VHH binders against Uncharacterized protein MJ1408. Designs and how they scored, part 3

Target 1, 350 residues: Uncharacterized protein MJ1408, of Methanocaldococcus jannaschii (q58803)
Amino acid sequence: MSREANPFKKMPTILMPDELMAKALRRGEKVANEMRQKELPWLLKARFVEEHKVRTIASVVADNLQKVIDKTPPVRKLPKFYQEMVEVLVGIDDFKKSMGAFKWASELVRKLGNEYARKIRKARTPQQAGKLRKEFVGRVKSILEQIHPEMAFVAVAREKLKDLPTFKDLPTVVIAGYPNVGKSTLLKKLTGADVEINSYPFTTKGINVGYIGEIQMVDTPGLLDRPLYERNDIELQAILALNYLANLILFIIDASEFCGYTIEEQINLLKEIKDLFKAPIVVAINKIDLVDEERVKEIEEKLKEVGIEEILKISADKDIGLDELKERLKKIAIKEFLKDKDAENKELEC

## First folded at step 4 (VHH; framework vhh_6qgx_2)

Design s44 (from g01 with Y103W)
Fold by ESMFold2-Fast, scan of step 4:
Structure s44 (fold): chain B 350 residues (1-350), chain A 125 residues (1-125)
Amino acid sequence: as target 1 above (350 residues)
Amino acid sequence: QVQLVESGGGLVQAGGSLRLSCAASGFTLDYYAMAWFRRAPGKEREFVAAISSSGGSTFYTDSVKGRFTISRDHAKNTVSLQMNSLRPEDTAVYYCAAVSDYWGLSYTPHEYDYWGQGTRVTVSA
């Protein structure tokens, strides 16, 4: 299944207990004013006013809580990347518990609304009807106060989850390498278009997404462009969530070293990424137009020594080797994507 | 640590009754749907009954409908299964389970987050 939108984008703003209660009371009063305009005997009018107040307050509160549930995707049905991001950023167990509190409160408020509406219809005096409505309001306030911590938790979760990028369920190549090695130029050359910029946790640069036909290309500035030992645990977990997305890693080496990093520094970053990601790695030696053939051979030899078998020689700036790279990426990414889908389907059968 | 503990199992003759209870410690059941599953020797876990977090909705497997009643007590943080008109086919280990029910009641074992260790029910012919 193709997924074009961030699954959390439609989550509504979460009202706190006092805000939601104030909204419900205002709507109840508006309905009460409409009922007061009817020409009815005083007791009948009083009962109608209080009954409709209770029904309106119950509906506003219950519907608001239920709307949060309805517009929040079930975590268990999300692609594994999004499940992992919920775990890293908010915690799945606490998120599910907090959403459960919304369901509990929504159903309980609706049940109490029905119960009190029936009692109000049997009220013998306007004073009794008013007392029942006040009792109902007090019980709703208590319910909302009980779930106040869970409401606050979901409000924070919403802000964190709405910043997640949109990924399609397609064969995906994640691009890695130091800054200024030519990743951005290469991505634009391979996709033939401007890339889409998406936000990602723990990077101010965001991520760039482009396409080669049905192959999704993801450039990760700020994530896979510097040593991973410099990251805190939560940041590293967010980076490692890309394992659920990546079918192939494309690592870019700047043969000229004009990027400001030595070949040894670049290969050390490659080793870290190779150790942390399960996807196969293709290395593109870029800027071959700026160095002699002997230099390129030296780099190729060093890459083979660290276990890299898929090595391409390119110049993104001069359009050298790009067709061969494109075809190689497509072949490997599709193969790995299909293999991962087969493994996923086998797991779900158990 | 969060725990679910079952009690009330035992040996009973066909046509008899048992009441199973499940108590939670370390967390509140208020925000969780609760279910009972059972497993007979050599069989997989099967759904028996479920109750929503509010207690407003219940669901039963066809073989126990009308004989078993699931209920919950929010003040005591417990869920109970009243089993009447027991049959030899009801012999199994009974498990209490909890799940956030925010997208509806589940009768699928793998969707449940917390489980008890089980209580044995034996119904003699």
Scores: ipSAE 0.371, ipTM 0.763, lowest interface PAE 3.1, mean pLDDT 88

Design s45 (from g01 with Y103F)
Fold by ESMFold2-Fast, scan of step 4:
Structure s45 (fold): chain B 350 residues (1-350), chain A 125 residues (1-125)
Amino acid sequence: as target 1 above (350 residues)
Amino acid sequence: QVQLVESGGGLVQAGGSLRLSCAASGFTLDYYAMAWFRRAPGKEREFVAAISSSGGSTFYTDSVKGRFTISRDHAKNTVSLQMNSLRPEDTAVYYCAAVSDYFGLSYTPHEYDYWGQGTRVTVSA
């Protein structure tokens, strides 16, 4: 099983053209000073100094740009969730283009470094050797200024992508429902441990991740806990990216309504989620210890009327029905995960 | 609108030469690896040649090595395929394709994001 971190976490800080040039020039001058200590005829020494300065500048610039490429995952090979997050947050076509600019500049700088090093070896005077080095530096500055917009784009992209949640390639249950219906208590009870908080776009609460063995449990405060029709387009797209992660949605109803939302309001949110998500839905009627059996039956009937067939009655606080819920979640999530994996493998056989 | 347009196709005698050109509209090719693919009727697309964004790396299918040369002109935003010593077996529709150089050179059609509509090359025996 995959246990990789967020694929963008290793992206390095992006240096802007002037900072990268300053770094390269400082390193080049350090190497040049070392070469000036050699006992050589004046012209050979001048050529040797300028050649090594050019080679060093080329390497520092090219290696820095190549490092960005090497530390950034190839987006087309990412899990679909992460591909969608690149699209939503930064734009995948512009991201791919901008990464291509780093590759282009890295290779071009390396090529120019080799060309100018060869020209410097044939210089007839120290002045000519110095002029060739200055010409090379000017060309590198021009290349970096050409890709300045792409460098700035990748720097912004890195800030947006580096804090995305780390999801394992496991059967995944996404938990939904209004605030205070008992989602956090239930997650802790089901996983037997404290949840891990991960960042997610458009929520200050983050995403809470826990595990039932090899089943990944994801609570989504700020995302699937209020009406989706009131969201702006980019927020909705970020929420819908969870479709690529969810094998099962667990929707929590607060039977007591102590959460502050009526049963009708809770079922309306459930209907929105059911319409927008591909994964099957299991509904857990929580806080049954706070209401009579007739109220629970009334809620169950209303759920059946809106097409919900998998309904469980629980109390997270009182540990009622949790073993049955856990078993049902495992069976359905594993089944759907394997089905999705089979479909994905057939798609990749093309 | 993002578009690649091929030109330079036509009818030529065996042993002759043709130069195909690919021009981009709506974007710069500077940051893209470029490739030529060809397809005879009833067959899938076959790789012909590829060139990196910088022009520093090229890759050719074995049957065209020494006969075809891929090149690019950054100022003109074009990629060219010089086809020499043409054979009847080279008869096909030729397609230009582009992919961000971030992914490197590829001979796999599925890995290319942008495609032209093709230009026909017919080589008479």
Scores: ipSAE 0.558, ipTM 0.844, lowest interface PAE 1.7, mean pLDDT 88

Design s46 (from g01 with Y103L)
Fold by ESMFold2-Fast, scan of step 4:
Structure s46 (fold): chain B 350 residues (1-350), chain A 125 residues (1-125)
Amino acid sequence: as target 1 above (350 residues)
Amino acid sequence: QVQLVESGGGLVQAGGSLRLSCAASGFTLDYYAMAWFRRAPGKEREFVAAISSSGGSTFYTDSVKGRFTISRDHAKNTVSLQMNSLRPEDTAVYYCAAVSDYLGLSYTPHEYDYWGQGTRVTVSA
């Protein structure tokens, strides 16, 4: 599987047992009406009507359930980011079990349809043919009611997963830092202003995705822009799923503090992110045009004390240092992406 | 909380028969494809046979085809392996395994989510 689209976007609407049964019965009745218009002997006509009704009901039900399976990606073949999101939001084991229920029901309904169609063909009276069709319908209703909890589960899972962001399988830079430090302005200037807005769990603003050639740039407002102590467990795990996407973290510091956060507060957030993410971190000290050189040196020294080796000095507003930043991001992100691909391929071979 | 338990293993002479059974507790097998794997001393797990959740599809490894039959009982929540014309090379610990059926039958151990503890089968010459 490529990462060209959210893998769950094509999941169809999940019909509940009563809705699916009603749809199947309506289509069966339409086919029955067409058969009733044919000029056939009474018994032969009654058999053909009931046989075609059974075959149609079986196909509608089985095909609808199979369509859900066919348009749902295999979890084990998903990129690790999407596997983790299924686990966090839904639960992989329950998701796989519920998808298995659709397959089980689809195959049983299809088998049952074939068995009852054969029995109807051998019916000696119109009443017997009708009784067999009613028996078949009752058995299909029982199968759908048995999987009702699993159908409901997949419907809820679809709603949670259909709006996940679309990520491409490219070197990826995740952008972090407090609000108003200049992340949005920087992203637009680095990517040429075209930014795709994607939904993400537990943020009201979503995430912004842009590109520097073949480098994917991800801005995470509402996620990596405030301390983690405010997060519940499931929210934190959803944020940590970004670890499977990020080849590089770009952390932005506002040297002027006009963002409303002190340098100490900004560095504390940086330390939390550094502990959570395995990817290397590049720090961009932004708004250098608004502060003197001694302030920038003080910030740089504090960053070195907390173990930051890759520090760049920029002004997104004044277009200072952006070409150097762009080149550093490309080099590191590509290098880390290729390392991750090599490790992934070796794991698959073993 | 969830468990697969094998039974029916034992000692049998070449040419004999054994029936292995696998029962689930804590969950239903209805939505799972079921498989039997075996492990001879000093070897990795080898696929033996699989059955779809509906029972409509079965698959066997070539070495047991025609001698072994896999079946399931939905009402009893069990899967069984009837082993006929047993050979000394069939000696192994036999494991039942379960995986969601939505991807079809699998013969790869790492795709299976639930495993029994195993039951020992010894076939004497």
Scores: ipSAE 0.499, ipTM 0.828, lowest interface PAE 2.2, mean pLDDT 88

Design s47 (from g01 with D101T G104D)
Fold by ESMFold2-Fast, scan of step 4:
Structure s47 (fold): chain B 350 residues (1-350), chain A 125 residues (1-125)
Amino acid sequence: as target 1 above (350 residues)
Amino acid sequence: QVQLVESGGGLVQAGGSLRLSCAASGFTLDYYAMAWFRRAPGKEREFVAAISSSGGSTFYTDSVKGRFTISRDHAKNTVSLQMNSLRPEDTAVYYCAAVSTYYDLSYTPHEYDYWGQGTRVTVSA
């Protein structure tokens, strides 16, 4: 089966008005030179030159703008995660309006090209044909300058959206917990060596994506690995977009505290995530090989006090409890994914 | 906060004509496809006519084809619906709606971004 790419990855580079106009004029002149080589009466030759120059300029401009549209998916038909990312990073209404400007300009340039080509065909002198072509070029330049702000907006939007991660439509487990609690070791042990590093907004570390068969595992360094209360609004919204992806959250606790964070600090982060995310949470108490059973029980009691019922005891380094963890994650993630799919299908019937 | 304002509704006898107009306040319609929807007493909103942002494409529901004409004036930032050969079944509140779309036009009300308050059209037998 082919893997799905980020929906915006195929968006082409956005040419600014002057660049697009220069390209169109160069192509038009090339076609005009070809027409000048034909053996025709002087007036017919002059009309053919200007007519084909206009048609070529119209096609280059209109096709370039239309190509942007054709390579950009409809926002409302995107998975909810990508819709939310457009809203957070760009603004859906402004994005739709700016893309609408490309559609408007493309259609108007094509219409004007046909109109002026027809007028040129009726020209009585070479001078009249040339004047009509110059009028057409002036009108196209005016249209491109009118949409210049929208073209600039889409160029910026493309840069922001093109770097979004590629997620498959699969049951998804999002991994959370402080740095050095053993998340990377655990992810590698559960999924094997094939972990993809993807870019994500507001983290220089990116996100790590791996698979347990048909289960998508997402590790979120820089996003769900430190307190959320100090994030700015846009950064927090980008983090909360993961709610549309996550069927299950796996929170990792380092029982040894060798990660540099106390159990109290780790549970506080857990409480923040639990309050902000709708997905069920499974907590894995990691590094049990480095602590006594009494310590593990103390941690379990504290987790139960904050409403955590799904608790597993593991050691990623020593391969303790990993099979049970894998089975639990698979069972819950699949159940939640199917439940969410059933709800989506009912919503789309409206 | 941006508004679409309809005008031109009223009472007319069967076979008569009315021209509805829609004007935008606070934004340009240039990059928006425009549509007219109507709601007859006791019914849901239904699609009537639409025009692309460039004005190059127009769409009509079968019951109004040949009788209604949608048009737009970019300089005046307005969209009009010329209604000819009116029938009693055309009686409804008429709404103009705007959608910024770069794909296929939707005929479904919930996909439109901005709406007018509506203007009443009554066609007497």
Scores: ipSAE 0.520, ipTM 0.827, lowest interface PAE 1.7, mean pLDDT 88

Design s48 (from g01 with L29F)
Fold by ESMFold2-Fast, scan of step 4:
Structure s48 (fold): chain B 350 residues (1-350), chain A 125 residues (1-125)
Amino acid sequence: as target 1 above (350 residues)
Amino acid sequence: QVQLVESGGGLVQAGGSLRLSCAASGFTFDYYAMAWFRRAPGKEREFVAAISSSGGSTFYTDSVKGRFTISRDHAKNTVSLQMNSLRPEDTAVYYCAAVSDYYGLSYTPHEYDYWGQGTRVTVSA
């Protein structure tokens, strides 16, 4: 499955029943006025006008509903990250039910349009043709009012889903650590400052996405930069959805503590992330240029005590250790990505 | 609670007929496509027939086309499968299933949203 674009970005604005009906009636009247210009006998012209009005109204309503369907991705075929976001923000079962309502209404309106158009062609008077058109319009209004709750639901769902970040189907490194530990500087140094800012639920700062060749780098300010036990259930679920994206977690520690957080505080956040995320963790001890080698060794020993195997010593500001970090991130992320793809493909075979 | 309850299964001689019914409750039946799947002894579930949410489109596996007819009753929240000219190879447990078909009909069992418990059909030679 592709993570090439936010699958919900192309969802159109959802018109409410009254708005859609008004649009359809306006288009029907425009077509009726064009048909009134035809040189036809009185009864034939009356039938022709009403038939084309019905066909136009049916098409506008049915096509508008079908357009919502066509531009909404099938949830079951989405990458697991996006499936989880639909569940967390909207609810998958209600979403599928509501999309089903659009399909049902679209098909029914088109069917009624064809039925009423045929009846109008057999009308014996202009009055009968007009009455049939009014009956059709009443039935369409009834159908739209029946699905009004589902239309409102999809409108809300669209607002929640349209601004989700765009992730490519590439080996992905998620960056974590407290604010001011050097994440933004490091991301710029590793990716060449080609960073895309994307919105994300429950953070006003959004997320930053950059690339090291074919490796996707995701910085998560407001998400993985403070204790997770302080989050409500929905926020935590949105953060944990990153598990479906992350092939590797890069945790940044500020050895100088100039970020405002102690080493103990930083390691406690690392422990929380290690417990909640399935991906392996690489720890980069940053700002080594600002501290003694003895202090760096103390931090390294504490990290080993908490089970961290992959530790690198860097200075993002002074360009120390960055090439080694790049190579290790690429190697691990690619390995984990291929492993995850193999597991995903085997799951689809069952 | 969502429920799909099948009925109408039984034993029938080759060339005979059976009508299976599925009663749906606990969800908005009108917004879902309905399908019948079957599982023969020692085999996996296979698609048999489906009807769109509007009832305007029907789909059949080649082996039953012309012999089976799927229909739905929106007022009663039921889907039915009329099975004619039955053959011994039609022997299976028949399952009713519901799926939101807004993105097109699925012929794959694992993509269906709701399932019945099944009803057994045995066709003797």
Scores: ipSAE 0.566, ipTM 0.849, lowest interface PAE 1.8, mean pLDDT 89

Design s49 (from g01 with F27R)
Fold by ESMFold2-Fast, scan of step 4:
Structure s49 (fold): chain B 350 residues (1-350), chain A 125 residues (1-125)
Amino acid sequence: as target 1 above (350 residues)
Amino acid sequence: QVQLVESGGGLVQAGGSLRLSCAASGRTLDYYAMAWFRRAPGKEREFVAAISSSGGSTFYTDSVKGRFTISRDHAKNTVSLQMNSLRPEDTAVYYCAAVSDYYGLSYTPHEYDYWGQGTRVTVSA
């Protein structure tokens, strides 16, 4: 099976008009020098040299532009998460328009190459053949300068998109909660310490990905670990893109409050996440080994008052309740994943 | 945003000709593939013809090959459909559609991003 990867990772470096033109001209001159070594009458040799120069320049330019298209998957065929990231970071309509400019220029350069090669074959003098080649080069330069803004746009887009995380098409649990509530310890214990660190927009800590068999576990330090109303619009939109990934949210509460946040503060963050995410929420009350049963019951009652139905009591540090949590997460995440796949397939028919 | 407006529809006798035009506003069509689709009464939207952004590639549905010609004018920001040897079966509302040429030419309506409101063509016996 092919390895799943960020769809934009294969995007090549985008050469600017002057760089691409210089590369094409160098390649054309190299081919011309090889052709000048042929033993042909002077007029036939001159036409042959100029024809091959034009064909080579056309191929180098057109192939370079087409390579950008070939290595960039169509946005509409991408998973919704990656479509949303293109929208947030770049803008889908401008991205599609700019990619279209590469296709337009590639085809036009190839067409002009064929037209000028034909005209050169009919040239009456070496000087006429050379003039036709210069006209062709001028037209290619004009085409590249016309799409210069679109080339620059795609170069910037590539830098923003190439380092997005790789997500597998699997049932996915997104982990949320304040810092120091035990998310890292829990993730390590549930997944067996095989955690991949991926970059993500608007967090220097990145995103951590682990697996419970075929269940994808995503920890979001710097993203879902502080009040969302403190975020700017673009940052919030990038966080909300996780809605297209999450089949289940696992929210972790520190019953001891040793994390530095009160239960009330922790429940307020939970309410914000519940309001913004469509996925069901499971709450794990962590560090129950550090508090009495009465305190745990008080927290459970407060969670029920805010509409939380799936509550588990755990200690990640002491390995309490982890097997039950693991099985509950697997069951809910698989169910929601299959439900979401069914809904997606119905949308494609309409 | 791209806005498309069709013109040139009307009533014509079988064997006659019509030229449909599609004009774009809001931005240039230079980087867009363009297509014509039609919908006859009681039927679904079907593909008629498409042209690449450069004008170098064209697609036609089998029933119109040799009778219809799609073309474009980049300077005027327009796409045209020349319809010759019209048949009563060509009676339909004709729609102009645009999609970034990044996706290439397609027969499939849902793959097009921008659509006109349509122009009616009626071919009498």
Scores: ipSAE 0.550, ipTM 0.842, lowest interface PAE 1.8, mean pLDDT 87

Design s50 (from g01 with T28D)
Fold by ESMFold2-Fast, scan of step 4:
Structure s50 (fold): chain B 350 residues (1-350), chain A 125 residues (1-125)
Amino acid sequence: as target 1 above (350 residues)
Amino acid sequence: QVQLVESGGGLVQAGGSLRLSCAASGFDLDYYAMAWFRRAPGKEREFVAAISSSGGSTFYTDSVKGRFTISRDHAKNTVSLQMNSLRPEDTAVYYCAAVSDYYGLSYTPHEYDYWGQGTRVTVSA
């Protein structure tokens, strides 16, 4: 899906029953006061006042609930990454049931509004018209209290989902490696100055998104930068959602170990990520300008021993090997992206 | 916008069959009891058949019992009237109508809030 924003960004603030009812009653009273200023026979005036009040209350409530539905994307039509994030953060079944409750309440309030407006139009006394309006208001209040738990659930869901990052349907490279290995510097040099910082669950640093032409580059500080066994189940599931985006993993190793992690520690994280992700992995040995050729060769041999075939030697700080890295990432990411799209299409055909 | 749209009327010979359909737009029929009424030339609207919002209860006027069947399709938001063994006296304009399930099924036209425009049924001798 090209040119998509975070699909949940436009979800409106969710009003609780008492707030929504108060808003509807205020709007209804304003309309009623306007109608009371008209010079009409007493019964006709009473019918118009109460009918317009009921129609206004019904519209405010039903339209508010329907607006939540209209501005919330249907989960099953979302890209798989966003479907997985709804599952992990909220729970898809509970989210769908809550949306169903909003639809049920919106339609029922609209039905009751039409029903009571008709009865008020046929009222024989002002007292009868007023009693019908009070009955309508009581029924709307009961409907909103019945869906109170679902309203609260959607409010919490909105807060969790509205700040998810915007990803384009493009070949995507996810960047991994320990802190201070040079990921941020490399991303800026590969993509240029226009790197967007986006929020992501379970990281205060967010994620950085940049582009090499039509290749989407995603740096994941706080996510793929420490051992995965240190994560709770929900955090790990949020990280695993990146599998639905990643066509290629770029793992960065600091050859100098100035990052504070040994080569062995860095390779152990690499092994965990390799086991976790379906995407092929490319390793960039960074900071080669700070170490001798023997050390780089030693690291390269250790990487081959753990099954890494795509190894590149770079210095992000000194602009060494970056053009070769860029072309290699582009070639592999595009190939895997097209292969994944072809496989998805064939699965749907039986 | 709230409306009922009817289809399926036409000319048929005595003993023949027709199926009338009523589709709702702008509201959900699951919360409404539905009825078919008919008006013969120069006569008032008379009750034909009704079905509850759940579809679990059906009611028919004596003259159509065993010949007509009312049904609903919740997925399509429609109500249908299957008319078999048609007689010349069944000639009329047929109307579908909806009333809130809060009041239940009614046999009187004035209890119904929403009405279709009508579909013509002519049964020749």
Scores: ipSAE 0.000, ipTM 0.084, lowest interface PAE 22.7, mean pLDDT 82

Design s51 (from g01 with D30E)
Fold by ESMFold2-Fast, scan of step 4:
Structure s51 (fold): chain B 350 residues (1-350), chain A 125 residues (1-125)
Amino acid sequence: as target 1 above (350 residues)
Amino acid sequence: QVQLVESGGGLVQAGGSLRLSCAASGFTLEYYAMAWFRRAPGKEREFVAAISSSGGSTFYTDSVKGRFTISRDHAKNTVSLQMNSLRPEDTAVYYCAAVSDYYGLSYTPHEYDYWGQGTRVTVSA
């Protein structure tokens, strides 16, 4: 059981050019003060002070930029869900370019630090050594100002990406349906425990994650619980990123209509989800204990008319049909997960 | 709009030399690793050479090591491939490609973000 965390969680705070330069200059001055305490001829002392200032400034700047890179995952190696979230929230091409600017600047600053340190070591006067250090500092400031837009971009990207949900690489069932149809009760009954709450873009409710053994159950309040075509494009794309996780959609219908939505309204939402998601759909007709068998049969016939093949009749509240539902979800989710893994492996082989 | 344009291809006899150039329009190459790939008739696209965004690191496929040299000119916003001691098996369409290599260089074509249209190199026996 290796749990995969949100790959962006460890991204450090991004310092802007002035902040990073100030930090580097403070560290350089601290090192310079230590060198000034040595009992050396003035020229030798001046050269050592300036050389170590340059080396310290270069290291602080280059190491800070490199730490951002080291703590940021390579986008090309991310699970498809996280790649899609970078695309939707940030833009992959701009993100990669901006990270590239950090790599470029880190390497260039380190190279310049080495070059200027060598020049300072050969300086014939204290004034010459000081001039070389000032020249180096000016070049570093110029480099940081050049990548200022990319630094600002990564800072914004970090804020958008650091709170994305953590998903395990397991067969995954995504739960959909209107509010109050019994999704929360059902999830708790199927998993035997309270669910983990994760943040998700464009919903204040977050998403709920639970497990049936090695099967990941994802409830999506605020995302798949109202008409999808009423959403803006970016919001809809964030919702559709769930396609990269879902091996199966479990759609819950409230047979009693006590949820506040008619059967027709519920089936219309089901049609939208069926159109937008690639995963197969299982429909659970919930609250059958509150309606007669004729009404349940009527709903079942309407579902068959819209192309639904997998229909279960349950009562989450009364523990009716839950074992059959659990076994059907397990069987279909595992089959689809293995099929998706085989397809993914074939893409990598070609 | 981002575009890479290759030049310098042509016909050359075995043992000869060619210099390929790649120029970018619509963006600067400074933050991108640059690579050359080639595709011979009936073959798949293969990695040839790459240079890091800073220009401090270069990478070559084994078959061209010591014969090809990749370089970049920051002022001209160009990347070049100097091809020496050319062999008939070097005959291919050569493509310039750009990628952000911030975590590590990729040697696989599908991981590159921007591509040129290609320039043809034919080496006669």
Scores: ipSAE 0.476, ipTM 0.804, lowest interface PAE 2.1, mean pLDDT 88

